# VHH binders against Protein SAR DEFICIENT 4 (SARD4), part 2

Target 1, 283 residues: Protein SAR DEFICIENT 4 (SARD4), of Arabidopsis thaliana (Mouse-ear cress) (q9fly0)
Amino acid sequence: QNYTVSSPSSLLLMPSWSSSSSLPYMGVKLVTYFPHNSSQNLPGIHGSYTLFSSTTGQTLATMDGTVLTLYRTSSVSGLGSKILARDDSQVLIMVGSGALAPHLIKSHLAAKPSLRRVIIWNRTPQRAQELAETLSKDPQHKEISFDSHDSLDQIIPLGDIISCATNSTVPLVKGEFLKPGTHLDLVGSFSHEMKECDDNAIQRGSVFVDNDTAMIEAGELAGAFERGVIKREDICGNLVELIKGDKEGRKSSTDITVFKSVGSGTVDLLTAQLVHETYLSRC
Key: E = the ipSAE of ESMFold2; O = the ipSAE of OpenDDE; V2 = 0.75 times the mean of E and O plus 0.25 times the DockQ between their complexes.

## First folded at step 1 (VHH)

Design a5 (framework vhh_6fv0_2)
Fold by ESMFold2-Fast, scan of step 1:
Structure a5 (fold): chain B 283 residues (1-283), chain A 124 residues (1-124)
Amino acid sequence: as target 1 above (283 residues)
Amino acid sequence: QVQLQESGGGLVQPGGSLRLSCAASGFTFSNYAMYWVRQAPEKGLEWVSTISSSGSTIYYKDSVKGRFTVSRDNAKNTLYLQMNSLKPEDAAQYYCATLPGYSYGWPLSEFDYRGQGTQVTVSS
């Protein structure tokens, strides 16, 4: 559930539960989204996660939903790249320098060891430069070059993987600049008004989603269906189908692949269970 | 099969003009941004100009701004580069490409589509 507190600020409510006796938990993720917080040098996203016993209803744990969201979201994007991006990918373009950006970069680098260059763009160029400098000092990245650039359109054609994590309501990535073979990872949109790429990118690409709710929640897809840019039956698959091998991912080295994620309550529940059980093992 | 064929190069005196053309076939030309890149002897590929798929967004290398004009005709699958006020420094093999041929220290991808080029020589 997404509730508008005051446009553009919102409250997201994500309950999840299982009927399986091997997963005797239920949970609720509460997320606030205040995009203008960046102007005050505050995080735009804050969250909490409460884990309950599904057998008794007792509260078992309350944990930082923001930390869970960062790790869960970046892991999903990395898995998308592992399945959909080319194995010879060399250049990663990171669109956005918010809290998700360093986690996304690390996940994509882990997914595609062929990556050798990361170029970061942000509306505030100083943020991109700071992130590039910080990541270049990490010993794990000794073979990776990190740069920032102030012109997004000039660097998009260089990207083998382009990852977007912005609060944009206007298209940033223009499909006409995407080269054949590119993997486009769209993380930032979770409402109809949010859109990180244009209709051309969606039309040119083979589109995959993390789960089917992305087709109703993400502005890039919901709007494209409404305008007839693509049909719902044109969606090539979801993450579960890709992992199980029920749907084929990339079919050729020249295909443009698009992965749109909005998150999943089930993945949040599994992550919260692992955190809780790890805590118990240390008692 | 993707084919790019450059033409229009030649020998010209400093201050002269040349118009380069690139005929594209084997792909949907109107769906791709196009690039002009050049390579002088013993030098790497150097980006010269970019034009978006629709022609509405154009970029130039600083040293050619005001002298070179890129354009495209999507109906004819043709890319153009009008070169005015040519300097000795502009002498190079000129290529059109569907992907950037930037010199940024990285090799061109095996999927970078580039023609055989057309030679531009500026005499003194």
Scores: ipSAE 0.000, ipTM 0.142, lowest interface PAE 17.3, mean pLDDT 79

Design a6 (framework vhh_8h5u_2)
Fold by ESMFold2-Fast, scan of step 1:
Structure a6 (fold): chain B 283 residues (1-283), chain A 124 residues (1-124)
Amino acid sequence: as target 1 above (283 residues)
Amino acid sequence: EVQVVESGGGLVQPGGSLRLSCAASGFTFSTSSYAMGWYRQAPGNQHERVAIIYSGGSTNYPDSVKGRFTISRDNAKNTGYLQMNSLKSEDTAVYYCAAQFGSWLYGPTEYDYWGQGTQVTVSS
């Protein structure tokens, strides 16, 4: 549901609920979109998430929707890596240096404790360098080396895990440079125009999605289906199927795995539940 | 390849009208993440935004052109327009089309795709 508040500003309502007794919650994400905020050095998007009991309707928690989105998105990518990436992965390539990048890096590092090196690329190299310097000062990651590099094509062959979170409409990751065994994590595309990897990467990879909506919304997949690069039947599974064991993840150490995520209200609800329950368990 | 191309500029007398077109390729104006704007630059001046249209159809104009200029888009044709009426000599400039989109989550929202510009000259 989208409502114009004061042109050009809008308010979006994104409710989610489950009939499952194992998830006795429902929630709503409220998002404001104020495109002129950049003139005041303010984010154009702000969000709030309210968690309710699905049994009683009582308000259980209210949390920042932006923070929830950062944690939810990075946690999904980390879970993808835990299931699909090789256990002996050593090098993480982070493609993008936006707000999500530090959270993605931390989630991948937690998912694969074998990781020892993080190389960051961004179109504006100074942003990648700043992020690498900031992360290298964190005592939690003193055993990890953080570097930036200005040539993406030169570092792609080094990556055991390559995580992409960019606004790109032009392929950044070229499949021809992917080494056997690599896990490619694609976070940034959420519309048909957006594309972080080329058709070769999709064709070489065993492709998984966070949910079936990714096959409709993500430019890497929708375009590939349209051009006959891959068929919808060739999608190896979604996150729920992987977690339940209904679909097999990585089949060999040389398999290239691709995980495309676009998010969902259900994942927001699951994340809000985890935040609430963690708070209750600690205090 | 993502690009935008302007057309429709030219010489017009004061009080006249021109309609500029902005043809987009490699992306569409139908997504809620896209905004399309018109900017102009006169010799010696900085770029000035003269119109913007958001994905929901709302528009904005500076006082210098409000009531005289109208921005629109045709999503089916993937083309944006700027209708300029009651043109004045101070409207003389190179006019640029730009498409802006993206998410702050993934980096700068300034993935602006700019055209090469089209000259508008208002003179007798």
Scores: ipSAE 0.015, ipTM 0.425, lowest interface PAE 7.2, mean pLDDT 82

Design a7 (framework vhh_surovatamig_d1)
Fold by ESMFold2-Fast, scan of step 1:
Structure a7 (fold): chain B 283 residues (1-283), chain A 123 residues (1-123)
Amino acid sequence: as target 1 above (283 residues)
Amino acid sequence: EVQLVESGGGLVQPGGSLRLSCAASGFTFSDYYMSWVRQAPGKGLEWVATISYSGGSTDYVDSVKGRFTISRDNAKKSLYLQMNSLRAEDTAVYYCAKSPLWFGELSYYFDYRGQGTLVTVSS
């Protein structure tokens, strides 16, 4: 539910719950949007997530909405790779070195243990270099090489998995450079003006989405439908259909798969449960 | 100066039809998603319908699907809402809204609204 607090500022309420006894939780995501905050050097968007017991109604946890979004988004991308990427994937290309990047890298590495090399690109090369250095020092990554590179077009052909988390409004990943068998993970776009790959990548790929809202919100898809690049019926499936086995994922080792995600309240609830239970298990 | 001017509201009986219009000026109309939002007496704003910059994609709140049709004419810089099979619960002030983008966490965000046009459905 969206409320205007004072134009252009707003408040969004996103409740979620399940009738399943295996998910004894309910939650609500609270998001505020204050675009004038930039003048005070404050983020325009703030979020909070509250997790409740669905049995007693007790408040179990309150989480930073940004942290939850980082975990939720990276987990969805990792699941996409687990289902769609090749099991023999060796090279991960990370496009972007913002807050999502380290979480996405960890999720893809967990999803595909065959990965041995991570190459990071960022518009500001120094950010990619710093991230590569930081991740290379993690004891969990002793078997993984981390590099940064200045030319995205030169490294795209090397990628078995390419994960994009940028605010780009111009295509970064060019479909002509994708090798057969690549999995392309598109995380950054959440509005019509944003797009991380060109129309060629969408045409060459078997396109999957985390949920049908991605076909409306993501610039890579909404724009492609309007220009007749692909049709809505060409979308191969969503995450729920893939998990249930109602739709096939990768059909061959040479297929290019594309996964576009925008998020959902149900996945936020599942992620909040996982964060809460993991915290309890570590204490 | 951005301006959105709504018209076409009025009193209509249940089951009747109305066509709302919005005349836009002060911005490049064809570069923006356009929406209709409404506010019933004593209630908050409710999003009703959105149309893409080219008119190729439309979306509606469930309660109006099959009854309302959003359309646009970029050459005339105009937005329309054809309302059929009107119900008492459709009574509201209807606003034309400029929507620059959709957010994954905020599905519809409006950076400008017009003055509104009143639709009253009664018998």
Scores: ipSAE 0.000, ipTM 0.117, lowest interface PAE 16.7, mean pLDDT 81

Design a8 (framework vhh_7z1x_3)
Fold by ESMFold2-Fast, scan of step 1:
Structure a8 (fold): chain B 283 residues (1-283), chain A 122 residues (1-122)
Amino acid sequence: as target 1 above (283 residues)
Amino acid sequence: QVQLVETGGGLVQPGGSLRLSCTASGFTFDDYAMNWVRQAPGKGLEWLSGISWNSGSISYADSVKGRFTISRDNAKNTLYLQMNSLQPDDTAVYFCAKDIGLFYSSGYMDVWGQGTQVTVSS
């Protein structure tokens, strides 16, 4: 349900649930949208998520919408890498050093335990250096080397997994520099204007999405369809199809795979469940 | 007051047709993309179709492609969904929803109608 607080500001309720006994949860995402907050140096969107038992109706967990988004987004990327990246992947390139970057790095490292090196690039080099230093001090990463580099084009050919989380409207990853076997993870774009890789990367790759909405929202895909670079029927599958085995993932060790994610309410519910169950397992 | 009101739902036999309408008020209708979304009993929300502010871009979910047709009449502030070849699993509450921008590619809906019930059964 939508509630207008003061036009154009609003409050939204986004419920999600399943009738499956194997998923005994339901949830609701509460989102406030205040587009004029930018004039006061505040984020325009704030959110919270509440998880309930679908059998009793009890409130099980309430979590910050930003925290849920960070966990949801990074978990989806990690799952994409687990399914699509090579099991012998050693080098992760992180393109961007914003709030998502440390979570994406941790998720990819968990998905592919063969990873031993992380190279971080950011438009502002100092931010990449700071993130690399911070992560290198984490005891959980003692087996991983962290570096930063100023030239993206020089490090792209080294990457077995390349994860992008930027707000770029200009392609950063050039398809011509992708080596055979690379997995390209595209996280940052959520509108037609945003594009983290060029058309060559899309054309060279076997493209998968987290959900079909990515074909509508993501500039890398929507724009490519409009220009005839690829067709919608060329999309190899979505995350649900990959998990169920209805679509094949990587077909060879030399294939370039591309995973574009934008998120969904169902993934929010699954992420909230995972966060809740992980918390319980530590008690 | 910003409002969306759906009409045209009801009971229909498998293979039948229904036309849903959604009337908008309280905002400039032709400045926004519009969507149709449904919710089956005990299930989450399923996006069905989107149409840009000027009808220049239209997309459908695979589950309804070829059977449903979205359209809009900006002079009447009205969104439509023509539903053909209805199946029992099309039974759901159908909502119209306003995007925050000119294209449904934004993926964020800030105004929702109350919904209209569609039941497909013999």
Scores: ipSAE 0.000, ipTM 0.097, lowest interface PAE 21.1, mean pLDDT 81

Design a9 (framework vhh_lunsekimig_d3)
Fold by ESMFold2-Fast, scan of step 1:
Structure a9 (fold): chain B 283 residues (1-283), chain A 121 residues (1-121)
Amino acid sequence: as target 1 above (283 residues)
Amino acid sequence: EVQLVESGGGVVQPGGSLRLSCAASGFTFSYYALYWYRQAAGIERELIASITYGGSTNYVDSVKGRFTISRDNSENTMYLQMNSLRAEDTGLYYCAAYSFGLTIPSEYDYWGQGTLVTVSS
């Protein structure tokens, strides 16, 4: 639901709930769009999220929508790795050095404690070098090596987990260079024109999504369906199905797994639950 | 992945002027709100200037009247004209782009690599 507050300003409401007792929460994301805010040194877009008990209707938590989205995105990728990546994964390749990159790296490292090396690639190589140097100085990473590399094609075959957050419109990860057993995490595409990997990666992989909307919105999938590269029935499952055990994840150590996320009200709800429960555990 | 490249930084005396440029590739520049951030040693990044898709501008008080932000959508370039520079203006200057649309989340914001401005005394 999109409401015009005063043209051109608007308010968007994005509610989410579940009938499952395993998810005893409901929530609403509120987004405001005020394009003239820049005249007052304010961002044009603001968001908040309110979490409610689905059992009692009580308000449990409120949180910043931008912070929620950052944690939601990296946490979802980490959950994907925990379920789909091999437990003996050693090398993480981070494709992109934007705001999400350090959070994605930390999330994958937490999900797979076997990881020992992180190689960062970015279109602007200096940004990858700077991120690698920054992360290498963190005492929490004493057993992790951080490197950058200027040739993506040369490092893809090294990756046990490859995480992409670039919003590229041209495929960056080529399926022919993926080694058996790799987990490919695709975060950046959210529209039909955007693609972080080629059709070969989709065809070689067992493809999972955070939610079914990814099959419509993500260029890697929507375009592949249209060209007959794979069929919609070939999608192996979504995140909720994986968590509930309704769908099997990785079936062998040589399987290539692909996880495409675009975000949804459901994953916002799961993230809000995690933030709320983490806060309670620290009280 | 979008690329933003800053240029025009350098060493200048107090009272001098510099013009920074931010060149963008890989996205439709004209639909983005554009920002200049400054990071001084030991301090978090601070928003100093912004320009919306419609051309409305805003500045942090410390630079108001001295700095001018502008954009050229046809050249995919944003500028920051800096006049009457002070020692406190020293820092690494970053450009950033955020979608004006509600469908593009803030996690997909775009950042340049930065350009260093040193005002020596």
Scores: ipSAE 0.000, ipTM 0.107, lowest interface PAE 18.1, mean pLDDT 79

Design b1 (framework vhh_lunsekimig_d3; at its last look DockQ between E and O 0.08; V2 from the best seeds 0.00; counts 0 for: pae E 13.7 > 2, grease 26.4 > 24.2, SAP .76 > .668, placed apart)
Fold by OpenDDE, look of step 27:
Structure b1 (fold): chain B 283 residues (1-283), chain A 124 residues (1-124)
Amino acid sequence: as target 1 above (283 residues)
Amino acid sequence: EVQLVESGGGVVQPGGSLRLSCAASGFTFSSYALYWYRQAAGIERELIASIYSGGSTNYVDSVKGRFTISRDNSENTMYLQMNSLRAEDTGLYYCARVEYIYVSGSTYYEFDYWGQGTLVTVSS
């Protein structure tokens, strides 16, 4: 829920809660958006997360909401790829080199041990190169080759998994360049104007979502419905359905799968639980 | 308030050396990657060096072997040692920090904080 504090500044509250014994928590993600702060060389966005006990109502922990979101978002993408991408996937294409990109790369490498090469693209080539070089020095990823490329179209056909984390309003990933068997992970879009892939990619792929909100918020889907590219009924399933086995994921090695994620308060809560309980176990 | 203040610029002859400093305040210095940019006249600002929280460094080819980026977390200061300076190194040098900006859902982008820059002039 958004509250205008002083136009254009706003407060965003994203609560979630569970009374389940397996998830006995409440949580609230608080985001302040102050776009004019940049003029004063101040952060414009601040994220905080507060975790409560759903049993007692006590405040259990406060966390950096931004960091929490980076981890939960990348984990969801990784899980999607774990389920939907081929087990023999070797090449990961990272579209975008922003804050989420390192996390997405790491999550995918964890989710798909078969990966051996990561190619990073960014509209600013230097940023892609920098990220690639940085990751290449990570001792945790010695077996992985990291590269950057200045042409996305040229590397798309190489990708077994393509993960996108951009705010692009122009389709970056073109369906015509997707090879059979590719998994396309779409993370960046959160509005109808944003599109990380074109309609061809959506048409060629079996489309899955982390949750149903994606069908409303994500431009690749909401716009596709509006344009008559696909129907809502054509969505193959959500992440929970995939995990439970209620929906079939990849059907063949030649299928193109598309996973669009937009996140949810539930995932934030689950992540916060993990962080909190992990912390307690170490204290 | 995030502040980045560059210093150390000046006029130097080709082959000379300069050491730039970037004094940082208003944030947890040790948690952030920091960058040096430069902008020559008539040319777009370019990234030339980066140092990450863990101490790893990266350089563009044009400065590799000549420039060294470093940081002192205890002093909240980043440095750029510039050796074997060339005429093409002339420009305004900026210190930058990247902020992780959460917009909505799973969307993040980078926001750069910049200093005012320090001028480096390499000339005979």
Scores: ipSAE 0.017, ipTM 0.278, lowest interface PAE 7.4, mean pLDDT 90
Fold by ESMFold2-Fast, scan of step 1:
Structure b1 (fold): chain B 283 residues (1-283), chain A 124 residues (1-124)
Amino acid sequence: as target 1 above (283 residues)
Amino acid sequence: EVQLVESGGGVVQPGGSLRLSCAASGFTFSSYALYWYRQAAGIERELIASIYSGGSTNYVDSVKGRFTISRDNSENTMYLQMNSLRAEDTGLYYCARVEYIYVSGSTYYEFDYWGQGTLVTVSS
């Protein structure tokens, strides 16, 4: 729900709940949008997430909404890699060096312990270099090498897992350069105008989605269906179907797998529950 | 200020037709993709049809061949032509424009602009 507080400022409410007794939680993501805050040297957007008991209505936890979104989004990508990427994957290519990038890298590294090298690309090369340097100093990454590279097309053929988190409206990853066995993780597009890979990547790959709305909302898929590049029935499955075992993931070591995510309120709720319960289990 | 106003809903018999209109103001209409959502009693609001700024369209399978989305950029209006209506098409129909608000790096929040809705009832 959206409320105009004072034009152009607004308050956005994004609630989620389940009727399942196995998920005794409900939550709400709250986002404020104040575009004129830049004149006061303040961020224009602030977010929080509140977790409630679905049985009593009691407030259980509050979390930073941006941090929750970063954790939720990267965890979904990591789960995609765990299910779809090869167990012998060694090279991760990170396309983009924004706020999601360090979280995506950590999630993919956790999902595939065989990973030993991370190469970062960004349109502004200095941002990729800074991120690689920062991550290389983390004690958790002692066995991982971090590099940046200026030419995306030159590094794509090296990638066992390629994770994209950009706001690109023109394809960055060209399917022609994908090697057999690669897992392509597409995180950044969430509107019809945005796309991080070309039609060739979609056509060559076995395509999976986090949820079925990705087929309508994501530019890589909605446009491909419209142009007849692939059909909706060619989509191999969604995340729930993969977790339940209703759909098969990777069928061979040479398959190219593609995972397109757009996010969901239900995953926000599950992530908030996990954060809350993990905190309590440490006490 | 973004405004979306739906009209054209009503009571119709099975097999009948209705045309919904969405009149838009407060933004550059021709530059945005626009959407029709449907909300039936006890069911979450679902995306039915979309139309991109370039004119290409997309539909949920249950309405393909029966519904046609279109836009008139000179009149700042989007339409949904509904043919061969079924009882399961009953619901509130909402016009929407989705905006993505930048947070940081590649992180965004989805911001939906909604109309007030127009009720379609397909009765026997």
Scores: ipSAE 0.000, ipTM 0.158, lowest interface PAE 12.9, mean pLDDT 81
Fold by ESMFold2, look of step 27:
Order: C-alpha cells, then sequence, then structure tokens
Structure b1 (fold): chain B 283 residues (1-283), chain A 124 residues (1-124)
C-alpha cells in the first residue's frame, strides 16, 4: 500500500504474513519515497523492516531495509541458478558492479560450485575493475578467477551464467550472443522503462519468474508481451512452482533459461526471519 | 568526488577500546544513512552498525552494548566507539554510504561508495 505524503513524496507499507505454523512470523517493510531529495543529490528512498511473532504479536526485530533487500535479492537469484543453471557451469558474467553485485556473485558461486571464473562488466569500467580486484583478494574465493572486461558483447558468449543488476533503460545483453545452455539472471529491471536484455534473449529463453508480479513490473517482459514476442502463457513457471515440482525447470543442457526477479513481501518476510534467527538482535 | 576515509584502527588487547572515524566529503553528509561493516579473514563483509539521517541507530547482536555508532554532521564524520573488544572483532572495518532505488513490492538498494578500510587487531 502506497500513501501520498506530500506529492510526489510517498510512504509505502508492504505487510507480509504466513498462515503456516511452521512460519510463525509476520512483518512490514516500510519505505519512504522523496524523489525531490534525489535531484539535490540526497537520498530519496529510506526503508526498514519490523518483524513480529505471529503467535504472540511481540516485536522481535527491526532491521535496515537495505540489508534485508541485498540478502533477499541475491538469495532468490542464487536459488534460481541452483534450480535452472547447468550443474557444470564454469563461467559467471556479472553485469553491473553496484551494491548487489558482490552479493549476487557469492550467491551464484554457492549455488554452482563448478564455477571457476567470474568476469565483471560495468558501464563505468573502473568500478568493475575495483570489484574484481577486491574479490580476488578474498581468501574464501582463492580458487576462482576474477576479471573485469570493457566489452560486454565480447564476454557474453563466454558465460554459462549471466547475472544482471543494473538500472539500464536500454538492453545490454543481446540474445544473439547467448550460447546454448546459458542461464540468464535478470535482477535490475523493476519498472516498465527498465530492461537489461533484448527481445531475442526473451524469445530464445525458457522464461521463469520469482513471482507473477514480474509479468506486470519487469520492462523486458511487459514490453515483450505488448510487442507479441512472447505470451503470458509462455512463462514457464514461478519460483514456488519450481520448488514444489509443479513446473519443470531446465529440460536439456542446450536450453537457455531466463530468470526474472522483482521481489515480493513473502520473500522479505522469510529473509527477515532467517536474519533474525541467525544474526540480528531481538528488541 | 564522493570520498569516505576510515581511521583509528590499530592493535589492542582484549577488553580494550578503539574509536574509529569515517571522514566524508563530496556529498551532503547529513542527508545520508551511513554504515559500518567489518571483514574478518575468510569471511564476507558483514554489517555491524547503522546510523540513519535522523540519528536512529541499529546494531547486530554480537556488538550490541559494546559498540556505539554516532555522527557529527558539523564535521562530516561518523564514528564507531568500540569497547570490550574481543579477538573475534579483529578485521578490516569499512564505512559505507548507501543509496536506495525503489522497486514496487520490494526495495532495491545500491551501495555507491565504500572507504578503503581501517584494520583492527585484537590480540596480546
Amino acid sequence: as target 1 above (283 residues)
Amino acid sequence: EVQLVESGGGVVQPGGSLRLSCAASGFTFSSYALYWYRQAAGIERELIASIYSGGSTNYVDSVKGRFTISRDNSENTMYLQMNSLRAEDTGLYYCARVEYIYVSGSTYYEFDYWGQGTLVTVSS
């Protein structure tokens, strides 16, 4: 639920809960959107999450919405790769070097232990170079090669898994350069104007989503439906259906799989529960 | 150019104290939330404390009651007062500025800048 505070500023409340006794939690993500702040080089969005016991109503934790979103988003992408990418994947292409990039890289590496090489691309090449250098020095990843590269088109054909977390409004990943068997992970596009791949990638791929809202919110999908590139019926399944076994994931080693995520309140709740139980203090 | 520069790290015995500083420039400091992270050898960076533009703070369990984050907006500086230090607190400490990018149904955050880190070693 979105409330206008003072146009164009708003307050968003995103409650989540489960009726399952095995998930005895409920919560709310609180977000403020003050877009005029961003035009003054000021933060325009603030977020927090409050977790409650669904059994007693007690406040269990309050946590930074930024941290929650980073872990939640990368965990969803990692699970997508675990289910949909080939088990013998060796090369990860990371498109974007923002705050999500190190989390996404770690999640994909955990999901596919066969990965040995990570190539990072960013519109500002120095940021990609700096991230690759930082990751190379991490002893946790000593058996993994980290590089940066200036040309995205040259590295896309090398990728077994390609993860995109950008704010691009123009397609960066061209389906023409995807080799058979590639898994494409699309994280960044969360509005109609944003897209990280072209229609060819969507058409060639078996397309999966984290939840059905992606079919409305993601620019790559909404636009592809409008242009007739694919139909809503062509979406192969969502994450819940894949986990439950109601939908088949990758059918062959030559399939191109595409996973588009936009997030959900349910995933935010599960992530907050895990953070609270593992790392975050109780109020 | 946005810059964050950490200082105040060093070697200290268990039970000792250190105060870390994060000097900021190139942006309107008072309008941003700021964060302290630490990275122990072989472990990914972890958030340990946050301070929002309005002054509210948050801490992870392992440091709550021992560490205090604060900010001085007139000096464009964030601090981390670390008391009752333990060997497990050894690591490289970073300050960070974050920028939020809104997504309907979720929040998508993008970290713009990190400092280079200041090393804290807790040993005899």
Scores: ipSAE 0.000, ipTM 0.160, lowest interface PAE 13.7, mean pLDDT 80
ESMFold2 (binder alone), look of step 27: mean pLDDT 79; pTM 0.762

Design b10 (framework vhh_7z1x_3)
Fold by ESMFold2-Fast, scan of step 1:
Structure b10 (fold): chain B 283 residues (1-283), chain A 123 residues (1-123)
Amino acid sequence: as target 1 above (283 residues)
Amino acid sequence: QVQLVETGGGLVQPGGSLRLSCTASGFTFSSYEMNWVRQAPGKGLEWLSGISSSGSTISYADSVKGRFTISRDNAKNTLYLQMNSLQPDDTAVYFCARGEVYFLTSGSYMDVWGQGTQVTVSS
């Protein structure tokens, strides 16, 4: 549900639940949107997530909705890489230096231990440089080199895995520069106007989605269907189908794979459950 | 004020048909993507079908392709789901959902949901 508090400010509610024995949880994400908060040096979006027992109704955990979104989104991207990217992948290109970028980098590195180099690009070069410097100082990254680069087109051909998390409304990754075998991870688009890669990348790639709503919400896909660039039937599978083995992932070492994610309430619930159970097992 | 109301659910025998309707009020229906989502007993949410604001782009989940048809009438502010060849596994609460929203960092969010309508497929 969406409630207008005072235009343009709003409160959004996203409940999710399951009563199955394998998922005896329910949850609700609460999001506030206050676009004028920037004038007070505050974020425009705040969120919380509350996890309940679906058996008793007891509150089990509360957590920051932004933190949940960062962990959920990066975990989904990492799982995509684990299934779709080459096991001999060495170079990760990170397109974007926002809050998601360090989580995405960590997730891809965990998914493909063969990775040795991370190159970061951002529209504002200083932000990419700062992120590369910060990550290079982390003891967990002793075997990984971190660099920033000003020209995206020059580094795209180097990428074995290219992860995009930007608010771009114009394509950044050009399909003509993708080398055979590359895995392209598209995280940033969540509306019809947002688009991180061009139509050529979609046509060249075997396209997978985290869930079927990506086909109607993501600009790279919804727009491509409307323009006749590809058909809905050309989508190779979703994440659940890949995990269950109902759909085949990468078919050859030269295939370009594309993974478009938009998220879902069900994945948020599963992520909150995992966080809660991990904390309980650690204590 | 902003509302989605589903109707048309009920009890049907295997092989039967039902037509669900979703009436929108309080917003410009013709400007938004619309979706059908279901939740079977003891299961999570499953996206079934989506339709663009103009009706020109339509997508379906594999589980319902060839059996279900989504459509919309922007003049009547109404979304439809024609369900044919119903199976016991189609038993679920069916929701209509609006796809446009102010999103968190990455990912998408369906921001307005109906209350749901129960569909039971049983002999």
Scores: ipSAE 0.000, ipTM 0.136, lowest interface PAE 12.9, mean pLDDT 81

